# Designs tried in a protein design chat: VH-VL binders against Eukaryotic translation initiation factor 3 subunit M (eif3m). Part 11

Target 1, 160 residues: Eukaryotic translation initiation factor 3 subunit M (eif3m), of Schizosaccharomyces pombe (q09722r188to347)
Amino acid sequence: DDEQSFAFLLEAVKMDNSTADEAVRELVQRAVNSPKYFFFDDIVTLPPVQQLEQSTLQLLGILSGGMTDDYVSWVAENHAHCQHQKFDEDAIARKMKLLTIASLATQAPNNTLSYGDVAKSLKIDENEVELWIIDVIRAGLVEGRMSQLTKTLSIHRSSY

## First folded at step 20 (VH-VL; from t2 with heavy chain S30D)

Design u5
Fold by ESMFold2, last read:
Formats: structure tokens, sequence, C-alpha cells
Structure u5 (fold): chain C 160 residues (1-160), chain A 117 residues (1-117), chain B 109 residues (1-109)
């Protein structure tokens, strides 16, 4: 019901460009906060979504194609906007880190992403990288195999 | 291993102040939202306050808003709760908790605050 | 404000029995935002079940969570001595607010 209620809302906004402003805002708020939603190209391109505030459109652009540092810069100027729109700054920060790993995976030479590159990009200790890689795999963004001996992720598939 | 260690609890008169601290270790502190959750003796759990990963936003239980201030020092891996104008109803064990999506995946052992005349 | 009501307040059972406890929300809650904690006397709560049905690392498979909307359940298929504790449900469907149920105390008969 909760996954289906989000899916119904998304479909309603897709099918009807005159969808009420409150429903469009609810769709965006649920998508950016959700621990299960990662594909923002599908939302940012919707005509009713494109009528939202500039700060919201900037955030959706970062979620659809940016990196974690883009979000860190944006949120530093937008705490009040997040409060007004009921955006969960911590949930979005975590989502951006997972999306950043997925982006690094698609760009990795020889389909091999080093733990050092992940740690540097996320600004975390290398000892924590495997926990984040497990999360990005569970999110369905990357498929691959971890090696503690070589400190790398061998990428088999990236869905991002 | 994630560890959260609270300190600063004690006995205080109504109207008094206390400052709680939570020392964090075993994880990168500045990527997590942090929380205070309290439990009155023999009672259930009550969320009190949260602060975002950077410290940029804070949110409070209505009954403590204006009296309590949550803060963090990411360079010291430490979370704080400044409690002013304390009331008997604030008597509780105060837990430091690490936020993860929408739940608390790690907890300290708590520090006891007793407010009585 | 979403209120979580847990039932029963106290559940008295023997080891080996099946335990079932409920968490009822005053308004619909997404299962992504409904979670359970175990707390033993003198100890901090521990995350036990997240997203209504996912077991936290180290939680025995005899535990399960289920439910949707307003009605959620924690079940223990065959009670062990270490399972006697108080269990709390928690929701985050209402940003930025966290709400706990009042707890179900599972005690030895």
Amino acid sequence: as target 1 above (160 residues)
Amino acid sequence: EVQLVESGGGLVKPGGSLRLSCAASGFTFDVYGMHWVRQAPGKGLEWVARITYSGGSTYYLDSVKGRFTISRDNSKNTLYLQMNSLRAEDTALYYCARGYWGYFDSWGQGTLVTVSS
Amino acid sequence: QIVLTQSPATLSLSPGERATMSCTASQSVSSDYLHWYQQKPGKAPKLWIYDASSLESGVPSRFSGSGSGTDYTLTISSLQPEDFATYYCQQYNEWPIYTFGQGTKLEIK
C-alpha cells in the first residue's frame, strides 16, 4: 500500500498536467525523503513539477545528475526551504552519497572502483566503505563484488 | 564498533540548567543526523530533539522547544543538549541516538537527569 | 500527531510459546517508517525490526514483523529466555517528528 500509494501519485501526476499543486508537492516531498526512491529523472521532467520553486528544481537537478558535494553546497543555502517543504536533509544527504557511489561506479576504469576513491568522494574512513557499498547494492543501483584484499569493488552492472 | 557515551546528567532543582554531552566513536560522525531520546522512570520512550548531519537544522519536541538546545561539534565527534528552565516532568534517562533514514540504529546507555526540589 | 497504541500492555508467556503483539497507528503509516525496538531492564533500546518487516543484524529469525497502514504486528515463533523484554514500535511518517508506542512488556509466566 505505501509503495502503491506513491506509485499511484506518480502516475496521477504523469497523466494529468493539471494535477493540484498540493499533490505535486507531496509527490516531490515523498520522493526526496524516501529511503527507496532514487530515479529523479522520472520526476524532474514532469511538467507540473517544473512549475515548482527554483530551489526545489535545483535540488531535483542535483538528485538527477549531481554529486554529494553539489547537495552539500545547495543545502547550506537552503535550510529554511527544506523546513518549509518538509525535506529531510539527512535522508537526502544519505541518498546523494549512494547516488555518488553509483556515478563513480559507471565511470570506473576497467569496471573496478577503489575503496580509496569512494572514501575520498564521500569524506568517510575507508573502513566504512563496504557498509556504504552494501547499501548501494541493496538500493539496486550497482551490482558487483567486493574484495577486502584489493580494497576494490568489481562492477558487474550499474543500473544508474 | 559504533559507540555513543552520554554524560552530564545529575540532580537539579526546578528552573535549573544542565548540559548533556554524547561522545561518538567508531563511525564518521558528520554524515549522520543525531538525536536525544528520553525515558522517564518506569515509562516509555519519547523523542526530544534532532540535529542534522552538518548542524544546519534542529527540531524539537514541542514541550521542550525554547528551553532545550541541541548542538554538535563535528570536529570533536560530540553531540550536546543544553537544558534550561528544567521542570519535574523533564526527569528521565536521556539517550543519545544515531539516526538512519527514519529510525535509530545505535543508542548510548543514557545519562540520568533528576529534577526535584 | 500520529499516536501509536501497543497491545497488549503486558504479555505473560512461557518459553517455547508463540508471542504476538500489535502496534496500531491513529493514521496510516508507510511501512518504510514503522520500526521496532527491544529494551531489557537497565539497558538501552536496540533496533530490532525496521521497515515493518526487516530484521536488524543479529536478530534471530524466530522474530518477524508484518503489517501495513494502521496495523502492525511483531511475532516470535518460539520464545527463548532472552526474548523477555519490552518492545516499542516507532514511526517517522510525520517529518520531522518521531513517535513511539507505549510498549508491550513480554514477561515470563
Scores: ipSAE 0.876, ipTM 0.936, lowest interface PAE 0.5, mean pLDDT 93
Fold by ESMFold2, fold request of step 22:
Structure u5 (fold): chain C 160 residues (1-160), chain A 117 residues (1-117), chain B 109 residues (1-109)
Amino acid sequence: as target 1 above (160 residues)
Amino acid sequence: EVQLVESGGGLVKPGGSLRLSCAASGFTFDVYGMHWVRQAPGKGLEWVARITYSGGSTYYLDSVKGRFTISRDNSKNTLYLQMNSLRAEDTALYYCARGYWGYFDSWGQGTLVTVSS
Amino acid sequence: QIVLTQSPATLSLSPGERATMSCTASQSVSSDYLHWYQQKPGKAPKLWIYDASSLESGVPSRFSGSGSGTDYTLTISSLQPEDFATYYCQQYNEWPIYTFGQGTKLEIK
């Protein structure tokens, strides 16, 4: 029922450019905090969303096309904004790391993404990379095959 | 491999102070929000405080706000809880917990805080 | 603030029986933010079911979770001796607050 409620909010904002500001803010908050929502280009381009605060629009831009370091820089200057908007800084940080892996996968030459490149980009220990790759696959952002021997992800499909 | 080890619990008089520590190992500490969750003897679980992955934001249970301070040192992989103006109702086993989205995927063994005259 | 009420407080059953316990929220909670923990005496809680129905790694398939809105259920299809514990539900529907139910103690009859 919450997924149905989010879907109805999204459709309402898509269909009516004069949608109430409260509903638009609820849509954005639920989207950025959600462990299941990853495709922010569809939200950032909505006319009622474009009327929100500059800090919120910057965050949506980072979520639609940025990398985890862009978020780290943004949130360092926006803790109070996140508190006021009820944005979950940790959930968004985790979402950005998953989106960063998806972006790296889309750009990977020869459809091969090294664990070393993931670890460097996410600033994590390389021995944790497979756990993050499992999460990005479970999120539906990437399909591929991991190789412990070569420490690489062979990309079959990237949705991001 | 993920380990969270609390320390610093003990017996303290009402109005006293105590500092809890949680040593983290087996994972990259500075990518996770961290939490304290407590359990009074024979009772259920109660969330106490959280701190974001960077330490940039903190949030508290209303009844401890102004008395407890959560902090972290990411260079030492350590979470802290400074507890001031302790009351009898703060008596509990205090767990260090690792946040994952909206739940706690790893817990320490807890450290017991007893507030008694 | 959202209150989680678990029932029954104590559930006394024998191995092999089916166990069902409830978690009722005072306001609607997204299933993405409703979770269950198992706790045995003298031990820390363990994540058991997340997102209302997804089993944590290592949790036996005899466990299931279901529900939506205000009403959630944890079910064990055929109780094993190791399943006797206290079970807590937890929600995070309204940032930044975490709320636990008071627990259902599942004990051997």
Scores: ipSAE 0.877, ipTM 0.938, lowest interface PAE 0.5, mean pLDDT 93

## First folded at step 21 (VH-VL)

Design v2 (from u5 with light chain I97F)
Fold by OpenDDE, fold request of step 22:
Structure v2 (fold): chain C 160 residues (1-160), chain A 117 residues (1-117), chain B 109 residues (1-109)
Amino acid sequence: as target 1 above (160 residues)
Amino acid sequence: EVQLVESGGGLVKPGGSLRLSCAASGFTFDVYGMHWVRQAPGKGLEWVARITYSGGSTYYLDSVKGRFTISRDNSKNTLYLQMNSLRAEDTALYYCARGYWGYFDSWGQGTLVTVSS
Amino acid sequence: QIVLTQSPATLSLSPGERATMSCTASQSVSSDYLHWYQQKPGKAPKLWIYDASSLESGVPSRFSGSGSGTDYTLTISSLQPEDFATYYCQQYNEWPFYTFGQGTKLEIK
């Protein structure tokens, strides 16, 4: 099982500060490419991970608290790095947009997030916002209720 | 509504060249990775090439490396496939497809490329 | 280079019957990266099942997907006339490449 193997790898890196570089890199690659992994605080703080090159650490930092624009700027200068490390630029871009929505949800006044703010932050058409909200909910990053009438998302919970 | 419309297909001699286009509408184009997938007559599907959302990286099926070039113009919502040194085995209906994580959630109706002497 | 092999190549059944088709991978594939498409003659493929078992919007509940590792299955509990088509499995387990199975043609008996 792929999920179990990832969990074992993560636990191994957590338990052993002398974990082999290749194992650490595999963990990071699988995490950043995964459509289901979103909580990078668990990875970026690990001592073996902190031994990786600055470009990778920058990416993990962005994934841990950055916004979409941070990634856009990073990837523009790190295409070769992504190819070398086998990082999926498209997957990470989608992940960052979901994390961005989660971040906006966390900061939303009165637990109400406007579709307009989401559209602006993601640089998408407002008519596409609901599709992204559905994805962020499916990812378990946000719990809330969408209102097409008010063009807002009522936030019940946000984990980012 | 998401729409992808391919064009540029036709009949070409072996060793010839064609340039395919895919016009995208109904979604924010520069947010999605895009792909070309082909289907030989009466055969199955074969992934050919991908280009990341920004156009910064491209990847190809081994058999088309060095001959095909995928590109995009996000300002025109258009995906391209430059095909050089065409071979008979390149004969196929060429689909443009929108990438979503590890699958393709939207497809065009395809443009036919026939390589024949 | 993961190879997907679908079986059977052709499946002939009648409306109302149960349909089962398999997709076998040459090496282990995560369920997150195994997907199915439906294609009818003269039409483009349509995403049908994603993440091995999740139905795409608009897909009837009589469809289901299951499996793990190297073995995946698409099942139709009770065939309807509109279900007769070719079904392809697809994987993305090894960045950056995608591969398809050769397809199972579900035809009316």
Scores: ipSAE 0.944, ipTM 0.966, lowest interface PAE 0.4, mean pLDDT 96
Fold by OpenDDE, fold request of step 22:
Structure v2 (fold): chain C 160 residues (1-160), chain A 117 residues (1-117), chain B 109 residues (1-109)
Amino acid sequence: as target 1 above (160 residues)
Amino acid sequence: EVQLVESGGGLVKPGGSLRLSCAASGFTFDVYGMHWVRQAPGKGLEWVARITYSGGSTYYLDSVKGRFTISRDNSKNTLYLQMNSLRAEDTALYYCARGYWGYFDSWGQGTLVTVSS
Amino acid sequence: QIVLTQSPATLSLSPGERATMSCTASQSVSSDYLHWYQQKPGKAPKLWIYDASSLESGVPSRFSGSGSGTDYTLTISSLQPEDFATYYCQQYNEWPFYTFGQGTKLEIK
């Protein structure tokens, strides 16, 4: 199936530094568009990937450690690049918001993340924060307990 | 509560033009990609057009390329569909829908477009 | 240009019976990109099942989705009166386009 195909492609790129450009681009496209793939350190460090154009490397860098605003700024200047590379701007935007929450969770004092901080970072209404937290949990990026009373997320684990 | 309300539908002659609007509320509009999906009377669903959250990119069904233009005004929480050179086969109920990964999690009630001589 | 074909076109059953409908793709579709909608007459479609097998919030547990590759199935274990509607499958396996099946109308016998 498609999941197995992606896994095979990733392993191929990892094992062969001379992997064809087309295969490398397919790997990157599928990874950035995927609703299930979030760990881009595994991709950005691969020698064949490092041969790609600077705009793509910038995106992968943002996905590896950046925040939502970094992507917003990048995509504003790279719409044509996204279309040419078949990058799903909306999917990546959603992915970046989830990764942003995970990043905030990792840095949260006393393992407590306020809804207000999430809302501010994502530029969304605070009333929508819980929906995004649920998605972060579903993605396996964060484990924690939400409190509507205190408007905070108690962090048990964060992977970003 | 998420709400999408379409308007602008009506009767138009072949070759005519029409502009649809979709008013969004209950969520942060400029965070979501938006779509138009249409349904001919008694028929199934057909994706028509897509615009990214920022409005920076648009995509279309082949049969409407060059005739339809999707746009958005994030300051007004409104999605638009400019339809030119309308054909009889464009007759349908037009839904605006909110994109979520690869599916549509919210839909409006639709606005009817009838193209007839 | 992935084509989704649903079968049967019409399914006539009675309350309490088991309902099974299929969605076949012209080429392989990831389960992450296969979804189902419920539509009742005069109403907008509602997301019903996402990622092939995950029930949307509010959807009764008597509904289930399964499948992989080119073949997907929606099942209702015991039909209730409110379940009679048209069901559409939808895919997003090839950026940037979306396609729907032609629908299965589940009607009361």
Scores: ipSAE 0.943, ipTM 0.966, lowest interface PAE 0.4, mean pLDDT 96
Fold by ESMFold2, fold request of step 22:
Structure v2 (fold): chain C 160 residues (1-160), chain A 117 residues (1-117), chain B 109 residues (1-109)
Amino acid sequence: as target 1 above (160 residues)
Amino acid sequence: EVQLVESGGGLVKPGGSLRLSCAASGFTFDVYGMHWVRQAPGKGLEWVARITYSGGSTYYLDSVKGRFTISRDNSKNTLYLQMNSLRAEDTALYYCARGYWGYFDSWGQGTLVTVSS
Amino acid sequence: QIVLTQSPATLSLSPGERATMSCTASQSVSSDYLHWYQQKPGKAPKLWIYDASSLESGVPSRFSGSGSGTDYTLTISSLQPEDFATYYCQQYNEWPFYTFGQGTKLEIK
């Protein structure tokens, strides 16, 4: 099972600081490309991961605490690196947009995030915002209620 | 409503060239990776090429690499496929497709390319 | 390169019957990267099932997907006239390439 093989790789790297470089790179590549993995602080802090290329460490830093514009700037200078490491630039871009919404939700005053602020931050049309919020909720990053009348997300919980 | 409309197909002789276009509407185009997928008459689906959301990276099916060039103009919401050195086996209906993680969530109706003498 | 083999090539059944078709990969594929499309004659393919088992919006509940590793299945519990079409599986387990199975044509007996 590929779910089991990812969990196995993660656990192996956690248990052994001398894990083979190829296994560490596979772990990172799978995590970065995965439509279902969002919590990169667990990976970026691993000692074997800290031995990887500076460009990879920069990406993991962006995934653990950055915003979508940080990724856009990074990838513009790192297309060849992504090709070499087999990083899916589009999947990462989508992941960063979801993580950006989660960050905005955590910072939202009065636990209310406007669709306008999401659209501005993601550089998307406001009428697309609800589709992205549905994805962020399905990813387990935010719990809340959408209101088309007020064009806001009322946040009940943010886990990012 | 997401719409993808292909154009530029037609009859061309072996060794010839065509440029396909895909006009996108109903979504923020420069957020999505875009793809060309083809289907020879009476046959199955074959992925041909992809281009990342920004246009910064492109990837191709081995049999078309060096002959086809995928590109995009994000200011015009348009995807392109420049097809050079066309061969009979390139005869197919060419679909424009929108990428979403690892699948294609929206498709055009296709434009037919026929390569024959 | 991962090859997807669909079986049977043609499945001839009557409305009301149960349909089962398979997609077998030449090597293990994550269920997160195994998807199904429906295509009717003269029409573009439509995403039908994603992540092996999740139904796309508007897909009737009589459809189901299952499987893991190398073996995946699409099942229709009681065939309706609109279900007669060709079904393709697709994978993206190895960036950057996509591959499709050759299709199973579900036709009326």
Scores: ipSAE 0.882, ipTM 0.940, lowest interface PAE 0.5, mean pLDDT 93
Fold by ESMFold2, look of step 21:
Structure v2 (fold): chain C 160 residues (1-160), chain A 117 residues (1-117), chain B 109 residues (1-109)
Amino acid sequence: as target 1 above (160 residues)
Amino acid sequence: EVQLVESGGGLVKPGGSLRLSCAASGFTFDVYGMHWVRQAPGKGLEWVARITYSGGSTYYLDSVKGRFTISRDNSKNTLYLQMNSLRAEDTALYYCARGYWGYFDSWGQGTLVTVSS
Amino acid sequence: QIVLTQSPATLSLSPGERATMSCTASQSVSSDYLHWYQQKPGKAPKLWIYDASSLESGVPSRFSGSGSGTDYTLTISSLQPEDFATYYCQQYNEWPFYTFGQGTKLEIK
């Protein structure tokens, strides 16, 4: 079971820090590529992870607290690193867009996030914003209600 | 509405070249990885090549490495496949496909490439 | 490379019958990376089931997907005329490559 295998690996490294370099690299590779893993604070702070390459640590820092433009700048200089580490550049880009929406939702005044602000931050057409919001809700990062009439997301909960 | 429209297929002799194009519309093109997938007549689907959202990385089926080049022009919303040293086994309908995590959520209708003496 | 083997190659059934087809992987595949497509003659494939069991928008509820590890199944509870097509499974468990099964052709008896 790959889902249980990843969860076990993550918990083992958290509680009984692994010194096996290959296992730590596998954990990071699975986490950054996964369409269902989003909480990188839990990974970046692990002592054996902090011994990895500076480029990998920069990526994990971006995933834990950055925005989509930070990733775009990083990957432009790190295509070869991604190829060597087996990082899926497209999956990470999509993950960063979802995490960016979650960050915007946490900061939104009056618990209201405009579609215009999302479109601007993600550099997408405003008519695509609801598709991305559906994904961020399905990822469990935000609870809220969309309104076509007001072009806003009313935020009930943000867990990011 | 997502639309992918392929062109540039045709009849070519073994050893020849063709350049395929895929015009994308109805979505923000430069946020998606793009792919070519082919289907030989009466046969199944075979992934051929991919290019990342920015164009920064490309990957190929082993049998086409060194002969095919995938590229994109994000300012024109267009995906390309340059096909050189064509062989009879490259005969297929070539689909343009949009990547989404690990699957293809949108497909064109394909452009036929026939490699025959 | 992970090989996906679909069986049967051809499934001949009548409307109203239950259809079951399998996709077997040569190595374990995460259900997050196992997907199904429907293709009608002369048409492009359509994404049908993603993440092993999630139905794409517009897919009728008579379709279901299940499985884990090496063994995955697509089931149609009561066949309708529009369901006769070829079905392909696809995996992305080994970055950066994509592979498809060879297909199961579901045809009218």
Scores: ipSAE 0.859, ipTM 0.928, lowest interface PAE 0.6, mean pLDDT 92

Design v2 (from u5 with light chain I97F)
Fold by OpenDDE, look of step 21:
Structure v2 (fold): chain C 160 residues (1-160), chain A 117 residues (1-117), chain B 109 residues (1-109)
Amino acid sequence: as target 1 above (160 residues)
Amino acid sequence: EVQLVESGGGLVKPGGSLRLSCAASGFTFDVYGMHWVRQAPGKGLEWVARITYSGGSTYYLDSVKGRFTISRDNSKNTLYLQMNSLRAEDTALYYCARGYWGYFDSWGQGTLVTVSS
Amino acid sequence: QIVLTQSPATLSLSPGERATMSCTASQSVSSDYLHWYQQKPGKAPKLWIYDASSLESGVPSRFSGSGSGTDYTLTISSLQPEDFATYYCQQYNEWPFYTFGQGTKLEIK
C-alpha cells in the first residue's frame, strides 16, 4: 500500500535526523505531487529536509503558508528544478489553489468567504469556483456550506 | 460547459508534417495542464504529450520525442501539436484532453491523422 | 514504465448480468493514480471512475471500482444496454508519464 509506505517514510524521516538524502527526496517528491497531502509544516521543519536545495525549501515554504501567486512566481524560475526533482508542476499548482482557498477561509470575516474573492485569488472564472470549493472540502481543508444564491461559502472550520 | 475542439488532421505522406490545434472554452485554460492522446484505428488509447499549465514544461512519449512538439497559447485558449517526420504508425485519431490529478477529465472529439504513401 | 493489462479482452454478456473486468499493473500503483474510462464507438473516451473507486459525476451507481497494489477491478452489478462499450484503465503512478490498458470490450451476447 502506497499510502502506508508514505506514512512509514514520513515517520522514518521524523525519527532519524540522519536519514539518507534519497529517502528525504522521495518523501518530498511524493508529498508535493500527492493529491491528498496538504500539511507541509510537518515536512518543512524536519532537520533532514532543511538540508535540501534552497529552491526546494522555497517551494516547501510556499506550500506551508504561501498563496497561489507565490507558487506561480516560483515555478516560473524553477522549471528545470521541477523536472530534475520530478515535481509535478500541474499537481502542485492545483494543490496551491486548494491551499489558497483554505487560507482565504481562515481569514474570512464572519466566517463567510465570497466566490468573488476566491475567483480573484485563484485567477479563475467565478463560475468555476464551486468546483474548487468542492475539492477543498473533499481534501479536508475546509468544512462549510456553499450557497449559490449568495455566492458565498459559510465556513465551519478551516485548516492552514 | 467545457469544450475542446481539435482540428488540423488530414492525410499526409510518410516524412510529412501536420500541425494540430485544440480550441478550449468553458473553463480557465491557463490553469490546467493539457495533453494529446491518440488512438489508432481499432486500437486502444496512447498518451502522446503533455504541457504544463504555464507552458513551462513539456513531456513526450518516447516514440514521438524529437518529432512532435506540444505547445500552447494561453491568450488564445489554444493547444497545439506540431508533428514532423510522420510515420505510418502515427496514424490515429488525436484527442485533446484536459489534465486533472493524473487523469483526463475532459476530451475533444478528436482529429484524424492518416499517414500513408 | 508501468504496463497495464486488462482482462478479458472481450466480455460478451446480456443485459441484466453482472460484469467484472480486471486491470493488472506490472508494478504497484496507488489507488490515487488508477482510473477508468468508458468509450463508445465513434465517441471520445469519458472519465468513468477515478482514484480506483470514485464514480465520476453522472456515472450510475451500478458501476463500482475496487482494488489496490497491482490488481484493480471494474464491476457493473446489472448491465444496461447503454453500458456496452470499451473500458480502459489508466495510471499515473510514475511522473511524468501516463499509460493505458489495452481495453476490455463489453459487447452484447
Scores: ipSAE 0.939, ipTM 0.963, lowest interface PAE 0.4, mean pLDDT 96
Fold by ESMFold2, fold request of step 22:
Structure v2 (fold): chain C 160 residues (1-160), chain A 117 residues (1-117), chain B 109 residues (1-109)
Amino acid sequence: as target 1 above (160 residues)
Amino acid sequence: EVQLVESGGGLVKPGGSLRLSCAASGFTFDVYGMHWVRQAPGKGLEWVARITYSGGSTYYLDSVKGRFTISRDNSKNTLYLQMNSLRAEDTALYYCARGYWGYFDSWGQGTLVTVSS
Amino acid sequence: QIVLTQSPATLSLSPGERATMSCTASQSVSSDYLHWYQQKPGKAPKLWIYDASSLESGVPSRFSGSGSGTDYTLTISSLQPEDFATYYCQQYNEWPFYTFGQGTKLEIK
């Protein structure tokens, strides 16, 4: 099972500060590319991870607490780094948009996030916002109720 | 509502060139990685090339590397494939495909490229 | 590169029968990166099953996908006339490349 393999790798890196560089790089590469992994505070704080290249640490910082625009700026200067580290630029971009919605949800006044704010932040057409919100709910990052009438997400819970 | 429409296929002699286009509509184009996938007559599917959402990175099937160039114009919602030094083995229906995590969730109808003497 | 081998190459069955076809990878692939497409003659492929077992929107519930590691299966519980097509598996386990199996043609007996 790939989920079991990833969990094993994460535990191995947690147990040993001198974990082989290859295993640490594999952990990071699998985490940033994965359509199912979203919680990068757990990775960025690991001592062996903190010894990686500055560009990798910048990316992990963005995944931990940044917004989609931070990633867009970073990747524009780091295409070669992504190629060398085998980071999937498109998968990470999609992950950042989902994490951005989760961050907006956490900060939303009155637990209500407007579709207009999502569309603006993601630079997408407002007609596409519900598709992205479905994805962020499916990812387990937000619980809430969509309303086409008010064009809002009423937030029940945000896990991010 | 998502539509991908390829054009630019045709008959060309070995060693010749063609430029394929794919017009995208019904979605925000510049948030998706885009791909070309081909299918030789009576054969299966073969991935050819990809370009990242911004156009910043490109990747190719080994047999076309150096001969084909994938590009995009995000202001025109258009994907391109420049094909140079064409060979008979490049004869195929060429599909434009939209990437989503690790699969292709939308496809065009294809444009036929025939390389023959 | 990872090679996907589909079996059988041709599957000849009648409506109402159960169809089973396999996709075998030369190396282990994550189920998150193993997908299936349906293609009818003269038409573009359609995404059919993603993440090994998740049905794309509009795909009938008679279809199912399963498997892990090197061995994946697409099953149709009771064939309908519209199910006769070619099915391709596809993987993306090793960035940045995509590969397809050679296809299983499901044809009417």
Scores: ipSAE 0.875, ipTM 0.936, lowest interface PAE 0.5, mean pLDDT 93

